# Miniprotein binders against CRAL-TRIO domain-containing protein C365.01, part 12

Target 1, 355 residues: CRAL-TRIO domain-containing protein C365.01, of Schizosaccharomyces pombe (q9uuc2)
Amino acid sequence: MADIPADRKKIVQEGWSRLFSDIEQPSYIQKFPSQESLYVSFFEQCAFDDFDLTLLRFLKARKFVVTDSSDMLANAIVWRQQANLRSIMVRGENGLNQNFVKASMYFIWGQDKKGRAIVFLNLHNFIPPKNTKDMEELKALILYAMENARLFLDSEQNAAKGVLGLVDLTYFSRKNIDLDFARVFAETFQNYYPEILGQALIVGSGFRMALFEGVWSIGKYFLDPEVRSKVTFCKPAQVSGYVDSKYIPLSMHGQFDETKLYERAPPETAGIGKPENYEELDKEYVDAAKEFIRLTREWIYAAGKPQEAEIEEKRKAFKYECKKLWRKGVALRPPNIYQRLGLIDANGHVDWSKA
Key: E = the ipSAE of ESMFold2; O = the ipSAE of OpenDDE; V2 = 0.75 times the mean of E and O plus 0.25 times the DockQ between their complexes.

## First folded at step 3 (miniprotein)

Design xa17 (from xa1 with M33L K78E R80E; at its last look DockQ between E and O 0.04; V2 from the best seeds 0.00; counts 0 for: pae E 7.8 > 1.5, pTM O .572 < .8, other shape alone 3.879 > 2.5, placed apart)
Fold by ESMFold2, look of step 3:
Structure xa17 (fold): chain B 355 residues (1-355), chain A 82 residues (1-82)
Amino acid sequence: as target 1 above (355 residues)
Amino acid sequence: SDEELKEEIDKLREEVEKLKEEAEKLGDPETILELIRKLFELLEKLYEIAKETGDPELLKEIIELMREIAKLLEELYELEES
């Protein structure tokens, strides 16, 4: 569990203070089916690695303006409930549109030279939505993908530096373009999963790159300037400066063939979680959320006082228990493809030696 | 500066009109793609001014350009399918 940077402690305290005040307002609580569901959503959003690191991601995304940052996080907590994200993850891969799953639009495997998980974004496999139903099913796919990507961002496992997005334009064409979906993806990514991206490589040349650059001239305005600054355009020959040839796709004259991994993966099995397991999990999440709030208010009150250090140690220990509790929820779900391939264990811990 | 952007926009409008004439005559994917690229470039410059000024006439032009780009992307898609 990492310590909060010393120069960020005060603003983290201010951020939590503002957030707790907001989520206790009747007008905010009314956005949820129950106050229980509010606390569950809060826990699921914030506890996956470290509550304070989650808040720091939102603070950074809003240039450390406390009001904007806390509002952004409060909105993400509401959004998680409204998007029915729990249900998507409980139904697993088999609950998604199988044509979209089989298209292999994305895959996560290996680490770049900075230790970031590599997210292969196979845009040439993207199937634009034909109607409203397709759009909703694509949204479910990206939410499933983003939630599983969180498992690669555990700060104790070196992946906390974000991910490297590798966008392969080798076979990219006009049929893969949909600006409406691009806007939905950008909004989801930057509003609800801030600071997950470490770098994006847009790899291509010639006509393919020119076509993408045309779409990019508008699409980049869906993104905050900080996110735009993480995008690098490069040619296939330059990719070896970022990733080992083991992880460079065949299309770029590397050795990585994700289709072999898909063929090797056992089929998804049902999750072990039944309704009563999730009812008990929700009770545990609610209790943990309330205790985190209580400890954090004690911490805020103790700022600059003798008892601050003791409360900080109690908070640190409790956040670690919350991290384990969050992963208890992962263990109830149908195993994702990375778990079935042996890269991730049942509790969501990554073993990079398997990649 | 705003003067430099306006001059660039005027040049882009002229290039777009010429490319529209070429695309009408030739109808080939390369000409259509070049027109799409220039329309995106024009849209980007107009958006930068509209963002600073809030000019409703520029917003109308931006909307019309987006409609034109969408139509051309559909035409390019039909050519790749055939």
Scores: ipSAE 0.013, ipTM 0.320, lowest interface PAE 7.8, mean pLDDT 85
Fold by OpenDDE base, look of step 3:
Structure xa17 (fold): chain B 355 residues (1-355), chain A 82 residues (1-82)
Amino acid sequence: as target 1 above (355 residues)
Amino acid sequence: SDEELKEEIDKLREEVEKLKEEAEKLGDPETILELIRKLFELLEKLYEIAKETGDPELLKEIIELMREIAKLLEELYELEES
C-alpha cells in the first residue's frame, strides 16, 4: 500500500474533510437514487489502488486547491452514477457496438521504458458518429476503455504513475477529424480520470503531422494546461527512445502487429456475477465506505496526538482491504481483453511478458 | 502545371482570408469549425494534386500553408475565448 507523502498529509486531510462535508449535504444526496448508491459510487471511484492516491490525483489536477479538488471529485462520483458506468462495465465488451470495438481506436498494449502501460489512440480507425445513438455508443466504448485503463494504474505495480498515450498519425486523414468528439473525449478524460496520463506521443511526419497540427491548434484548448504539457510531437524514428521495438507498431517500423490483437484474444465469457452478487457487494461497499469515512475522521482528529500512529496503521490496513474489495467487483464482470489474454490475473497483477 | 497549382494556392489563400474575415464577423465556434473543415478540405485537395505532380516544393508550400492556417485558427479561437 502506497504511503501518503509526508508533505501532502495535511492537504489530503483537508481534501477528505471537505469532500465528506459535501457528500453529506442533502442537495448532493438528492443527485443519487439512494444514499447507498452514493456510497457505492464513492467506493468505486476512490477505493481502487488507494483512497488517498485517488484524492491526490484530483488535488494535483486542481493545483492543490482543496475546494476545487473536492468539487471535482464530488462531481466525478455523481457522474459515475449518471453515466451508468456500472452497467457499461457489467455488460462488458460484448455489450458495446462491435463495429467500434473492432475498429480498435483505443486499446492498451505493452509498457514503455518507464514501465507505463501504452495506450494506443489510432485516430485513423476513428469512425465519426453519424447520430446521437452512435455518439452514445462511442461514449460507452470510451468509458469502458478508460475504466479498464485504471487497472494499469496500480501504484504497487506501476511506480511511474500513469500511461503513455501513443497517437499514430501514419494513416491519419481528414475523415478522422471530429472536433465535437475530441471535445467530449477531452472533457471526459480530464474531469473524471485525472492524472491518468503520464505522457502522450503524437507520432507522424509530413502532411499528416501538419494536418494534426491544424487540429491541435484548436483541440489543445479542450485540454487543461497540465495535460497539454504532457503532449510531445515526434517522428516515427524517435519512438524507440520511449518504447521497446516489441511494442512499437509495424507502422512505426516496430514489431507489434496491432491488427492481430483481437484475433489473438479469446472470446469474452459472461460475467460470473448475478444480480444478487452485486447487491451483496454493494452492501459491502457501503459499509466499507462508511468505515473509511469514520477512520479518516478519526485520523484527522488524532493529528498531533499520541494515538495518531495507531490510527494511521489501522487506516492503512483498511485501505488495503478496500483495494481487495474493489477487485471483487472486477471479478464479477465479464473479463476484458487484457484479462482474456492473461495479461491481468485475478489479483490484478499485470504481466506484459505474456504479450 | 506548376502555374495552375500556384494559381490554385493563391485562390486558396484568398479563400482563407475571406473565411477569416467571415469568422471574425460571425465570432461563433461553429463558424470557426466550419472554416477549419473547409480549409482542411482545400488542403487535402492540394495535397492530392501535389502528390500526383510529385513536386516536393509544392508539398512544402502546402505544409507551410497548413501551418499558417493552423496559426490563424489559433488566433481565432483565442479571440473567441476572450
Scores: ipSAE 0.023, ipTM 0.506, lowest interface PAE 3.3, mean pLDDT 86
ESMFold2 (binder alone), look of step 3: mean pLDDT 83; pTM 0.794

## First folded at step 5 (miniprotein)

Design b1 (from xa15 with M33K E44L; at its last look DockQ between E and O 0.88; V2 from the best seeds 0.00; counts 0 for: pae E 1.6 > 1.5, pTM E .799 < .8)
Fold by ESMFold2, look of step 5:
Structure b1 (fold): chain B 355 residues (1-355), chain A 82 residues (1-82)
Amino acid sequence: as target 1 above (355 residues)
Amino acid sequence: SDEELKEEIDKLREEVEKLKEEAEKLGDPETIKELIRKLFELLLKLYEILKETGDPELLKEIIELMREIAKLLEELYKLRES
């Protein structure tokens, strides 16, 4: 398991100290149905890979300004509860608007040449929302997609610590354009899923690219400069420099046909988690969150003292157990399409040999 | 109608040309800020027309004008930062 960079230890300690103080304020606790739900949300937000790496993502997103970073993370913890994200994931794909699901607006499969998971952003299949209900259902879709994408961000399995977004403009038209939704999408990943994007390729030519560039002249301002800098515009012929032909779409003269994967995917089954299983899981999450806080305060207190190394080793072992516990929760949900195709096992581990 | 949209596009093009001329001459920070605001407002107006028109030739004109405005905005943002 990757450790925090040595030169970042002190700022991580400061970040946790600030966060723990913030989340203990009565005004913060009152934003949750109970203090237990606060701890569950904290655990679900932070434990999927490593608590410290989660904090580091927020620190990077705010240029290592501790107050801004801890506030951002505290807000994400509240948001997770208020968005009722657990319920979205428990209902699974069958609980989403099926017209949007069948449109196949996004898909995750394979690795780029740097080992990043490839996210196919199928803008040409995008169905703009016609009303507020459509917008709410699209928001649920992107949350479901983002939470599943976290399974591909495990530092043990993804040394690049990000994804390659592949945007295919071959069949893109103005009927696929909606800047209101683009703003919602940008806000979601920038505010709540920082440091998920490693690089985005906007692939097209001719009029299709010109159309996208016209709309991009507005849409790029939904993104902060750091995220904008990860966007690369290129022609289909240049994609082979980033992605093996096996994963280049047919439209770009590659071999990747995601419809074959949809055809062979077994149908979604009900999750194995009963209400009492989630009640037990929540108790485990609360206990683990409290223990993480206790160990981390002990670590902060021991900073610069001989016992610091012992506490660091204990924290390392505990964070690894938390990562496993988080994946116990994944195993209770209805299996996502990647699990049903065998790319991700029942415990949320990616088997790249299946891609 | 497409004729009304063409007239609106022509008015917006005229305004863009005036703002482009002003941008090429000016280095004043407050004027740069005002030009950025005006150019972005024009982008939003062109986006609304882009959604309304079905005419391929009008669509091409809108896209080209949006690209011109985007180039100007990038130049003005660079001047604002320097």
Scores: ipSAE 0.565, ipTM 0.845, lowest interface PAE 1.6, mean pLDDT 89
Fold by OpenDDE base, look of step 5:
Structure b1 (fold): chain B 355 residues (1-355), chain A 82 residues (1-82)
Amino acid sequence: as target 1 above (355 residues)
Amino acid sequence: SDEELKEEIDKLREEVEKLKEEAEKLGDPETIKELIRKLFELLLKLYEILKETGDPELLKEIIELMREIAKLLEELYKLRES
């Protein structure tokens, strides 16, 4: 597991101290069906890939202001429960609106030249929601996609910071414009999945680029300044600077046929997890969450004491076991498209040779 | 109608020019904040027209005006952060 940078250790300790105080407040606990549900949500939010790395993402997103960072993380833990994210993930892709799934608006495939996973955003396939029901189904798809994207952020497998977003404007048109959706997407991404984006490439030319730039003149203000700074506009011919031709879409004069991705994917099988398995796993999550809190408090108390090194090693080992425990939850779910394509194995390892 | 949309765009353009003149004269934070708000409202109006228009020429005019407002907004946001 990645070690916390020495210059960030104190801020991480302060961040955990504040978060633990906040999540133990009766007013915060009351936002959950039970205190156990709180710890499950906390574990699912933080344990993958590493508790401290998760906190560091929130710290970075709030310019290392401890209060803002802890509040943001506390809100994300509540949101995970309120959005029924567990239910979305347990139902799998087959539980989503199949028209939206088939539209292939969002998927991950391959690595960029920096080793970052490529997130393809096919705005030309975007189907604007016509009603509240369609909006909720679209939100569920976004959540499913983003939660699966976390699997590519394993610090032991990917030393690269974040993903490359590749927005294809080749077939972009007015029918693909929806600022309400853009806001929902932006808010979901920045509030609950901080520091996932390494860079976004908006790829287009001519009128379609100009059309997007018009919408961007508004939509850019839905994004945090830090996220906005990661957005780059480029022409199709410039994509080869970022991505190998193998992963450049055919629409951009590359070799990657995006249409074949879903066509070659085996059908989704039912998840192996029964209700009883999730109940047992949730007990393990609660116990692990409580133990992580205990070890972290002990670690903070040991600062500058002879036992500090021993507690640090114990805590490091425990965080690694928590990562494995988090992966047990993934193994109970219906296999996502990346698992079905063999890009992600049963242990959560990414095999880029399959891409 | 596309003619009605054109008249609306022409009015919005006149409002943008007025707001540019105001932006050049005023440096106080409250005025800048109000200008940002007004310009953003204009962008939203232009966005609604952009969705409804069928005329490619009108669409180009809308996009150009949105770009102009966007540049002015970027300048005002920089001034507010200074």
Scores: ipSAE 0.508, ipTM 0.832, lowest interface PAE 1.0, mean pLDDT 90
ESMFold2 (binder alone), look of step 5: mean pLDDT 81; pTM 0.772

Design b2 (from xa15 with M33K E48K K60M; at its last look DockQ between E and O 0.95; V2 from the best seeds 0.00; counts 0 for: pae O 1.9 > 1.5, pTM E .781 < .8)
Fold by OpenDDE base, look of step 5:
Structure b2 (fold): chain B 355 residues (1-355), chain A 82 residues (1-82)
Amino acid sequence: as target 1 above (355 residues)
Amino acid sequence: SDEELKEEIDKLREEVEKLKEEAEKLGDPETIKELIRKLFELLEKLYKILKETGDPELLMEIIELMREIAKLLEELYKLRES
């Protein structure tokens, strides 16, 4: 597991102290069906890939202001429950709107030249929601996609910071413009999945680029300044500077046929997890969450004391076991497209040789 | 009609020019906030027209005006953060 940078240790400790105080408040607990549900949501939010790395993402997103960072994380934990994210993930891809799934608006494939997973955003395949129901189904798809994207952020497997977003404007049109969707996407991404984006490439030319730039003139204000700074506009010919031709879409004169990705994927099988398995796992999550809190408080109290090193090692080992426990939850779910394609194994390891 | 849309774009352009002149004169935070709000309202109007127009020339005019408003917004945001 990645060690906390020495210069950030104190801020991480302050962040945890504040968060623990906030999540123990009766007014916060009341936002959940039960206190157990709170700890489950906390565990699912933080345990993958590493509790401290998760907190550090929120700290970075709020310029290391402890109060803002802890509030943001506390809100994300509540949101995870309120959005029924567990239910979305347990239902799998087959539980989503199949027209939206088949549109292939969002998927991950390959690595960029910096070793970052490539997130393809095919805006030309975007189907604007016609009603509230369609919007909710689209939100569910986004949540499913983003939650699966976390699997590519394992710090032991990927030393690269974040993902490369590749936005293809080759076939982009006015029909693909929806500011309400863009806002929902932006808010979901920045509030609940901080520091996932390494860089976004907006790839296009001519009229389609100009059209997108017009929309961007508004939509850029839906994004935090930090996220906005990661956005780069480029021409198709410039993509080769960031991505190998193997992973450049055919639309950008590369070799990657995006259409074949879903065609070659085996059908989604039912998840192996029964209700009883999730109930048992949730008990383990609650116990692990409570133990992490206890160990972290002990670690904070041991600062500058002889026992600090021992507690740090114990806490480090425990965080690693929590990562494994988090992966047990993934194993109960229906296999996502990346698992079905063999890009992610049963242990949550990414095999880029399959890409 | 495309003619009605053009007239609407021309009115919006005049409003943008007025807001530019106001932005050059005023440095107080409340005025800047109000200017930002008005500029976003203009962008929303332009966005609606952008979705409705079928004329490529009008579409380019709208995009250019949106870019102009976007630049002005960036300047106002810099002023607000200062």
Scores: ipSAE 0.231, ipTM 0.685, lowest interface PAE 1.9, mean pLDDT 89
Fold by ESMFold2, look of step 5:
Structure b2 (fold): chain B 355 residues (1-355), chain A 82 residues (1-82)
Amino acid sequence: as target 1 above (355 residues)
Amino acid sequence: SDEELKEEIDKLREEVEKLKEEAEKLGDPETIKELIRKLFELLEKLYKILKETGDPELLMEIIELMREIAKLLEELYKLRES
């Protein structure tokens, strides 16, 4: 399992110490239906990756200012409960607005030349929301997508490099533009999914690129400067410098055709998780969250003392078990398209040989 | 109509040129804040026209004006950070 960089150990300890103090406050606990639901949300937010590396994403997003970073994570834990993320993932793809699903607005497949998972963002397929109901249903779709993307962000498999977002403007038109939704997307992405983007390629030319650049003049101010700096504008011919030829889309005169993958995918089946399975899972999540907190407080207390190394080894083993437990929960849900295609195996690990 | 949209674009272009000249004269922090607010208001108006027009020539005019405003905003934000 990937380790905390040596120069970041102290600030990670400080970040956890502050977070644990904050989540014990009655004013924080009352934001949840129960204290148990707080621990479940904490576990679900953090355990997809190593707990410490998850915290490190929030630290990086707030320039290593501990108070800002721990507040951001505490807010994400509350938000996860309030957004009903569990319900979205339990209902699966069939529970989403099928017109939005069929539009094929995004797909994750393959790795770029730096080893980052490629997120194909087919902006020309984007259907703007026409009303509040559409907005809510689009939010559910992006949350479903982002939660599934977390399976690709395990530091053991992604080395903390993030994803490559490939934004395809080939058939982009003004009908695909909605700055109200763009602001919602940017806020969701930046507040709750920090440090997942390694680079975004905006791919197009001529009128399509000019149109996007016009909208970008407003949209870039929805993004903080660090995220904005990860955006690169390029022409289709330049994509081969970032992505192997087999992942270059048909629209850019390559061989990658995601519609063939949709055709190949077995249909979504019902999840195997029954209410009692989720009840038991929640008990396991609560117990694991409490144990992580106990071990981490012990680790913080042991800083600079002889027993620190022993506690670090225990924490490392326990965090790995937590990653496995989180993936046990994933296995209860309706399998996502990447699981159905065999890209993600039964243990929730990505098998890039299938891409 | 496209003629009404063209007239609105011409009005907005004139306003952008006036704000550009005002920004070149260098202002105090409060003036910079007000200019930024006005430029975002202009961007919102241009965005509404962009969504409404089907004329490629008008779309290009809107896009060019939005890019010009973006450059002004970048310079004003640099001044505010200093």
Scores: ipSAE 0.576, ipTM 0.849, lowest interface PAE 1.6, mean pLDDT 89
ESMFold2 (binder alone), look of step 5: mean pLDDT 82; pTM 0.782

Design b3 (from xa15 with L50F; at its last look DockQ between E and O 0.04; V2 from the best seeds 0.00; counts 0 for: pae E 7.1 > 1.5, pTM O .712 < .8, placed apart)
Fold by OpenDDE base, look of step 5:
Structure b3 (fold): chain B 355 residues (1-355), chain A 82 residues (1-82)
Amino acid sequence: as target 1 above (355 residues)
Amino acid sequence: SDEELKEEIDKLREEVEKLKEEAEKLGDPETIMELIRKLFELLEKLYEIFKETGDPELLKEIIELMREIAKLLEELYKLRES
């Protein structure tokens, strides 16, 4: 597990102290079906890699303002429940609109030259929602995709570098412009998945680039300044500076045939998790969440005391066990496309040799 | 003021309609470019109002203007390749 930078220890402690106070308020608890569901949502939000690294992402996204950061994280924990994210993940890809899935608007494959996972964003494959139902199906797909992207953010494997977003404008047209979708995507990304993006490359030329620049002239205001600063516009010929030809799309004169990715993927099997398995796991999540809170409070109280080092090591070990416990939840779900392609193993290890 | 902004938008809409009529008649790249510029200006102003009001009708108008800009950009591109 990554150690908290020494200069950030205090602000992480302040952040946790504030968050714990906020999530224990009756007015906050009332937003959930039960207090147990609150702790499950808290655990699923924070434990996927490292609790402190998760908090640090929210702290960074709010310029290390503790109140803003804790409020943002508290809102994200509530949102997980309200969006029924657990149900989306348990249903798997087969539970989504198959036309939207087959469109391949979003997927992860390969690494960039900095070792970041590449997130391909194929705007030309965007299917505009025709109605509210289509919008909800599209939201569900976004949530499924983003939640699966967390598997590539393991600090032990990816050193918290984030991802490279590769936006292909090669076939972008007016039919691919949807500001409602763009807003929903942006809001979902920045509010609930902070500090995932390392860099975004908007790749295009000619009128398609100009069209997107027009969209961007407006759409950029839906993005946080930090996310906006990570966006770079470039020509297809410039992509080789960021990505190896093996992972550059054919549309950008590379070697990567994106169309074959879904074609070669084995079909999704049913998840092995039964309702009783999720109920048992949720009890473990609640207990682990409560123990993390206890250990963190003990750690804060031990600051500058002889027992500080012992509590730090105990807390570090516990965070690692929480990561494993979070992975048990993934193992109960239907295998995502990355698992089916062998890019992610049963332990959540990313094998880039498969890409 | 909101009234001054509304008057400015109304004037800009009138200018856009005149430029549309001219663009349809002349079909020249310069007129199309000017129309695109004016449509973007209108779009930005409508977006500022939408950001404050959340009016879904303004959002529809913004989307329609973006589609029109996209069409004009495609036409401009074809004229430059010819």
Scores: ipSAE 0.019, ipTM 0.347, lowest interface PAE 6.0, mean pLDDT 85
Fold by ESMFold2, look of step 5:
Structure b3 (fold): chain B 355 residues (1-355), chain A 82 residues (1-82)
Amino acid sequence: as target 1 above (355 residues)
Amino acid sequence: SDEELKEEIDKLREEVEKLKEEAEKLGDPETIMELIRKLFELLEKLYEIFKETGDPELLKEIIELMREIAKLLEELYKLRES
């Protein structure tokens, strides 16, 4: 399990201290149906890999300015509750607009040469929303996709610290352009899922690249400068420098055909979680969140004292148990397509030998 | 058909010129958005012919349209910030 860099311990302590103070304010608590739902949202946002690594993602996104970073994380915790993200994941793929699902707008499969999961962003399959209902259904799709993508960011399996976004412009056209949705996607990604992107590779040439660069001339202003710096433009011939030919799309004369994977995927089955299972899960999440806060306050108080090392080991063991508890919630849901294809095992871990 | 595509392009060029005049006079976001949409439509039609012919004069025209679209997209963003 990855550990906090030694030179980042103090700022992580400061970040937690600030966050805990913020979430205790009445004005913050009132944004939730109950204090229990606040703790559930806090746990679901932070525990998927490691609480401290989650905070580090927000710290990095705000250049290690503690107040900005803590505010950003506090906002993400509120947003998770307000977006009804749990409900989206509990309803599963069947709960999404099936026309958007079948369009194959994105897919995750394989690793790049740096060991990052590859996210295929099929812009040419993108269906612009025609109205507010379509926009909300597309938002649900990207939230479902981003929450499932968190399984590929397990620090035990992903030393490269992110994903490679692969954008194939071969068939990109004006019908795939929607600046309003591009803004929504960028805001969701960078405000609530910071540091998930390792690199975005925009692949095309000639007219297709020029068309995308025109759209990019305004769309880049939806992104923070740090996220912009992760975007790389290249020609199809250069893609082999980033991914093996087995993951290069057919359109670029590679071997990768995601439609074969969709064809052989077993259908989604119902989740095994009943309402009482989620009620019990919520109690476990609340208890774990409170214990994390208690242990972390002890850790902060013990800074520079003889007890610090023992508390650090206790925190490390507890965070690992929280990571497992988070995956207990995943196991209650309808299995996602990667679980159904065997890429993600019963414990929520990726088996790259299947890619 | 190839003849129908060329006629569509000619009509689009006329619409684009009308919208350029209107956008320059009004300078409003809605008119600029409509101009951008028509420029993309024209660009796609020209590219269909370029794919078939490889005509270097078409490629030059396509590149100039893309530069124009990029400038208009930045202008639109600046207007929405105000």
Scores: ipSAE 0.015, ipTM 0.332, lowest interface PAE 7.1, mean pLDDT 86
ESMFold2 (binder alone), look of step 5: mean pLDDT 84; pTM 0.807

